# Ledger of designs, part 36: VHH binders against UPF0282 protein Pars_1056

Target 1, 306 residues: UPF0282 protein Pars_1056, of Pyrobaculum arsenaticum (a4wjr7)
Amino acid sequence: MEILPVGEESLGVRSMCLYVETRDVRILFDAGVSLAPRRFGLPPHPRELERARSVRGEIVRLAQQADIITVSHYHRDHFTPWYPSVYMATDGETYKKVYGGKKVLMKSPADLNWSQRRRHYGLAKALQEAGAKAVYADGGEWRIGGTVIRASPPLWHGPAGSKTGRVIAFAVSDGEERLVFVPDVEGPVEPEPVAFLEEVKPTVVVVGGPPTYLGWELERALQRLTEIIDIGPHTLVLAHHLLRDLAWREKIEAVLQRAEKRGVRVATYAGLLGRKDELLEAMRRDLYAAEPAAAQPAEEGIDEGD
Short names: E, the ipSAE of ESMFold2; O, the ipSAE of OpenDDE; V2, 0.75 times the mean of E and O plus 0.25 times the DockQ between their complexes.

## First folded at step 20 (VHH; framework vhh_3k1k_2)

Design x111 (from x78 with E31Q T58K K106R; at its last look DockQ between E and O 0.96; V2 from the best seeds 0.85)
Fold by ESMFold2, look of step 20:
Structure x111 (fold): chain B 306 residues (1-306), chain A 121 residues (1-121)
Amino acid sequence: as target 1 above (306 residues)
Amino acid sequence: QVQLVESGGALVQPGGSLRLSCAASGFTFSQYGMRWYRQAPGKEREWVAGISRGGTYKSYADSVRGRFTISRDDARNTVYLQMNSLKPEDTAVYYCAAYYYDESGRYYDYWGQGTQVTVSS
């Protein structure tokens, strides 16, 4: 199993895009990238814009190689929109390059709020126009040669009942490695993501960590992360919301200590690539202080928490 | 009370090197990003290089990338610009500036008096 990080906050953008290749299938998880329209009262810095364009280029390149692309939920950093956006680095044709002719495993709309339902409707129409072969993946299973892909039932994006809604996770097994991609569970905080991991018994876990930058109570998330470590993967990738905070390591120090005791490697996407974390959104004030940029109004600010 | 004082400007031949210094006082230097600007005769002032708090991010204008290096010494409240492979078009008055952005996106800046760099055969 080959695992290629594509986009994440440690790589300078909002994303969890991950490319995974087995001997049987090539999968691109959540082909999306975005930038916070406003952080610290500031729009994205030009360096963030350059990084989003670079990551979008890689997403397009890898999508063309992929057999399967996932949509875990309908937040804009997790799929490619059908319209131009500076902050998502798209033009009106980008979605065709990403999804054209591809099998797309996507979250069912049955439990979406109104805004996510609109995003689903738009994406579903765009997928038809691109000639994609889309199926609703919730709870499903696909076998391609010796590779098995399994989707979880819907999981909460954060605490149960939150406006952020529900996501699905994906497990991929090639007989030697079992990777689970668990986006946007904010820790997790609810027990169901851990229950899914316990069923799979993964060797690699990629999880959207708690949003420590918001200053919220972390007790539940830290407990869930300890439970994940105790399942015993060889690698735990802590991603996404956690990495919007420059002080993230200190805020989850107990989890990192537990991982060391259990022999579990903890990494970011940048760490998997042998690179230093480049948390550009969290550094936005520092970018502006060192390098001048003209401030611009938010181009897309419907949900600053995306 | 705030003071930024540049030094190190000189006349140098093409291909030569210079090191500029900017000594700061009257503010909490370690909390500010530091920048170098330059202004050639008849031209507008342009940004040359910048360095963030703690030195974790450095950036350069295209015209100087690979030839100039910015650094800072917070214990001495000083920012430096090492200029190598100097060209006649680098001739300018060089200014240091300090920038701070608060959590609402408002910024505050301080400026030095400038130091003359002349690159001529």
Scores: ipSAE 0.742, ipTM 0.928, lowest interface PAE 1.1, mean pLDDT 92
Fold by OpenDDE, look of step 20:
Structure x111 (fold): chain B 306 residues (1-306), chain A 121 residues (1-121)
Amino acid sequence: as target 1 above (306 residues)
Amino acid sequence: QVQLVESGGALVQPGGSLRLSCAASGFTFSQYGMRWYRQAPGKEREWVAGISRGGTYKSYADSVRGRFTISRDDARNTVYLQMNSLKPEDTAVYYCAAYYYDESGRYYDYWGQGTQVTVSS
C-alpha cells in the first residue's frame, strides 16, 4: 500500500485529502481544499492562497490517476465544488477534472443537516454532469481484487448532536496494511469511531483530531485517542482541526506519551512526507507580521466551521 | 520609549557581503514579526524580507531571494539581514520594522531610522 498525503493543515490548507494506492485500486480521499475566510480577524494571506492553488493542482493531478474518489461529508474542504472560488482554488471546470468519469463513494444524504444537504444537492448534480458514477457508501463494502474497501456507518462530526452533522470513515485493506481514514470526528469525541476502528483493527489510522483551540470536549477526545493507540496501529496520523492550533502538541502531550510507550508512530501529513509542518492558518497573524499583504479580503462565503 | 536602531550599512563592491543589525527596545520584541525594507533614491520603499515571531516563518522579495538571509535573536532583541552577492541595484537606505497583529486583526508597527548601503565599483 502506498499512502500519499495531498492536502492538510500541516501542508498549509484546510483539507484531509489523501491518495492511497494498492495493487488493485487507486483511491483519492476527500478531494477538497479550502481556506478560512477569516482567522484572527484576518483574511487568507497571499501565501495561503498560493498554497491552496498548489494543493488544488496536486488534487487535480492525482484525481486523473484515481479509480475511486471519496466524499466523507459535505464540508467545503472535503470535496471539489462546481463553481469558481478563490479560497478553494477552483474554476468552473475543476470539478470535471476531478470527478469526470470516476466512481465516487460519497456520504448518504439520509441524515444530513441543512448546510450539508444543500452542498450534497449541488455536488450530486455536478457529478451527474461530469459523467461520474456516484454511490452512497454508508455501511458499504467493496472488493476489488485483493483489496477491500469499507465505509463506516454515519459518525458524528464531533459531539453527538453537533450542528456540524455527520461523516463517514473509510477502511482500505490490501492484505498487508489496513488503513482507516476517519475525518472530522474532532478527536474523536464519541465512541462510535473507536468501535469502527476496533472492528477493522487498523495498521494505519488517519484521524481528524480535536479542535484544541476551541477548548471544548478535550478530555473526551484525549481518552478516545488513547483508546485508538491501544488498538495497536503502527502509525497514527493526526490531522485537521487539531493542527489549527500551534500549541496542539503540548495540549495532547499525554496522548503522545502513550503512543511512545506503546510503540505507535505519531505523524502529521507533512511528517509522512518528511516535511516540516506548515500550519499556515494557525500562523496567519505571523504571516501578516512577517510579510506585507493587501488588507482587502476577497468577498467569499462565511466560515461555517468546517 | 520604543526604539529600533539599524547598523552595519557601508560601501561595498559588487559581489561583496554585508550584515545589517537592528536593535530593538521599549517593547516586547519576541511578540513581533520583523521586516526589512529598503528605499533607493527616487524610488518607493520596498519590502525586502520578513521573519515571524520565533523565526518559524521567513520570507523574501524575489529580487533578494537566495542572496539575503533574515534571522533574529530574541535574547538580544535583535534582527539581522545577511546580504551576500550584493549588486549595484541593492544600493538603498535599509529600514527595520516591527509588526504585531492582535487576535482581532489590528496591527501595531514600529520603524527604525535606516542605514545606508552602497554597492559600487
Scores: ipSAE 0.896, ipTM 0.970, lowest interface PAE 0.4, mean pLDDT 95
ESMFold2 (binder alone), look of step 20: mean pLDDT 89; pTM 0.891

Design x112 (from x82 with E31Q E61A D62K R65K; at its last look DockQ between E and O 0.91; V2 from the best seeds 0.84)
Fold by ESMFold2, look of step 20:
Structure x112 (fold): chain B 306 residues (1-306), chain A 121 residues (1-121)
Amino acid sequence: as target 1 above (306 residues)
Amino acid sequence: QVQLVESGGALVQPGGSLRLSCAASGFTFSQYAMRWYRQAPGKEREWVAGISRGGTYTSYAKSVKGRFTISRDDARNTVYLQMNSLKPEDTAVYYCAAYYYDESGKYYDYWGQGTQVTVSS
């Protein structure tokens, strides 16, 4: 199994895009990238804009190689929009290059909040226009040769009842490795993501970590991460919301110590690539202070809750 | 109370090297990013290089990238600009500046008086 990080906060953008290849199938998880329209009162820095364009180029390249593309939920950093956007680095044709002719495993709209319903509706029409074959994946299972793909039932995007809504996770097994992609569970804080992981018994876990940059109470998230470590993957990738905080390692020190004791490698996407973390959003003030930049107007319809 | 004092400006030959220093006082130097600007006769002041607090991010104008290096010494409250492979178009008054962005996105800046660099054959 080959695992290729594509986009994440440690790579300078909002994303969890991950490319996975087995002997039987090539999967691009969540082909999205975005930038926070406002952080510390500032729009994205030109360095962030450049990085978003670079990551978008890689997403397009890898989507063309992929057999299957996922949409875990309908936040803009998890899919490619059908409209031009500076902050998502798209033009009006990008979605066709990403989704054209592809099988798309996507979250069912049955339990979406209003903003996600709007985005689902728009994406579904765009997928039809691109000639993609969309399948609602919640709770499903697919076997392709020796590779098994599973989708979780809906999981909370954060604490139960959260207005951020629900997501689905994906597990991929090729008989030797079992990878689980668990986006945007913000910790997790609820038990259901851990229960899914315990059922799969993964060798690699990629999880959207807690949003420590918001001054968030961490006790439940740290406990859940400890439970994930105790399942015994060889690698735990802590991704996404966690990496919007320059002090993230300090805030989850207990989890890192547990992982060390258990022989579990903890990594970011940058770490998997042998690179330093480049948390450009978290350092936006430092970018502006060192390198002059013009303010950019906020994009119409940007959802700050993503 | 706040002072930024540039030094090290001189007359040099094309292809030569020069190191500028900027000594800071009257503010918490380690909390500020430092920048170098320059202004040639008859031209607008232009940004040359910058370094974040802690030195973790550096950046350069296209015209000087690969030739100039910015660095800082927080123990001495000093920022430096090492200038190599100097060209006549580098002739200018060089200014150091300190920049801070607060958590609301407002910025504060301090400026030095400048030091003259002249590159002439």
Scores: ipSAE 0.762, ipTM 0.937, lowest interface PAE 0.9, mean pLDDT 91
Fold by OpenDDE, look of step 20:
Structure x112 (fold): chain B 306 residues (1-306), chain A 121 residues (1-121)
Amino acid sequence: as target 1 above (306 residues)
Amino acid sequence: QVQLVESGGALVQPGGSLRLSCAASGFTFSQYAMRWYRQAPGKEREWVAGISRGGTYTSYAKSVKGRFTISRDDARNTVYLQMNSLKPEDTAVYYCAAYYYDESGKYYDYWGQGTQVTVSS
C-alpha cells in the first residue's frame, strides 16, 4: 500500500485529502481544499492562497489517475465544488477534472443537516453532469481484487448532535496494511469511531483530531485517542482541526506519551512526507506580521468552523 | 522608549557580502515579527524580507531570494540580514521594522532610521 498525503493543515490548507494506492485500486480520499475566510479577524494571506492553488493542482493531478474518489461528508474542504472559488482554488471546470468519469463513494444524504444537504444536492448534480458514477457508501463494502474497501456507518462530526452533522470513515485493506481514514470526528469525541476502528483493527489510522483551539471536549477526545493507540496501529496520523492550533502538541502531550510507550508512530501529513509542519492558518497572524499582503482577497462567505 | 537601530551598512563591490543588524529596545521583541525594507533614491520603499516571531517563518522578496537571509536572536533583541552576491541594484537605505498582529487583526509597528548600503565598482 502506498499512502500519499495531498492536502492538510500541516501542508498549509484546510483539507484531509489523501491518496492511497494498492495493487488493485487507486483511491483519492476527500478531494477538497479550502481556506478560512477569516481567522484572527484576517482574510487568507497571499501565501495561503498560493498554497491552496498548489494543493488544488496536486488534487487534480492525482484525481486523473485515481479509480475511486471519496466524499466523507459535505463540508467544502472535503470535496471539489462545481463553481469558481478563490478560497477553494476552483474554476467552473475543476470539478470535471476531478470527478469526470470516476466512481465516487460518497456520504448518504439520509441524515444530513441543512448545510450539508444543500451542498450534497449541488454536488450530486455536478457529478451527474461530469459523468461520474456516484454511490452512497454508508455501511458499504467493496472488493477489488485483493483489496477491500469498507465505509463506516454514519459518525458524528464531533460531539453527538453537533450542528456540523455526520461523516463516514473508510477502511482500505490490501492484505498487508489496513488503513482507516476517519475525517472530522474532532478527536474523536464519541465512541462510535473507536468502535469502528476496533472492528477493522487498523495498521494505519488517519484521524481528524480535536479542535484544541476551541477549548471544548478535550478530555473526551484525549481518552478516545488513547483508546485508538491501544488498538495497536503502527502509525497514527493526526490531522485537521487539531492542527489549527499551534500549541496542539503540548495540549495532547499525554496522548503522545502513550503512543511512545506503546510503540505507535505519531505523524502529521507533512511528517509522512518528511516535511516540517506548515500550519499556515494557525500562523495567519505571523504571516501578515512577517510579510506584507499586497492585496486583500475577496471575501467568500463565513467560516462555518468545519 | 521604543528604538530600532540599524547597523552594518557600507560600500561594497558587486559580488560582495554584508551583514546588517537591527537592535531593538523598549518593547517585547520576541512577540514581534521583524522585517527589512529598503529604499533606493527616487524609488518607493520596498519590502525585502520578514521573519515571524520565534523564527518559524521566513519570507523574501523575489529580487533577493537566494541571496539574502533574515535571522533573529531573541536573547539579544536583534534581527539580522545577511546579504550575499550583492548587486548595484541593491543600493539603498535599509530599514528595520517590527510588526505585531493581535487576535482581532489589529497591527502595531515600529521603524528604525535606516542604514546606507552602496554596491558599486
Scores: ipSAE 0.880, ipTM 0.965, lowest interface PAE 0.4, mean pLDDT 95
ESMFold2 (binder alone), look of step 20: mean pLDDT 86; pTM 0.860

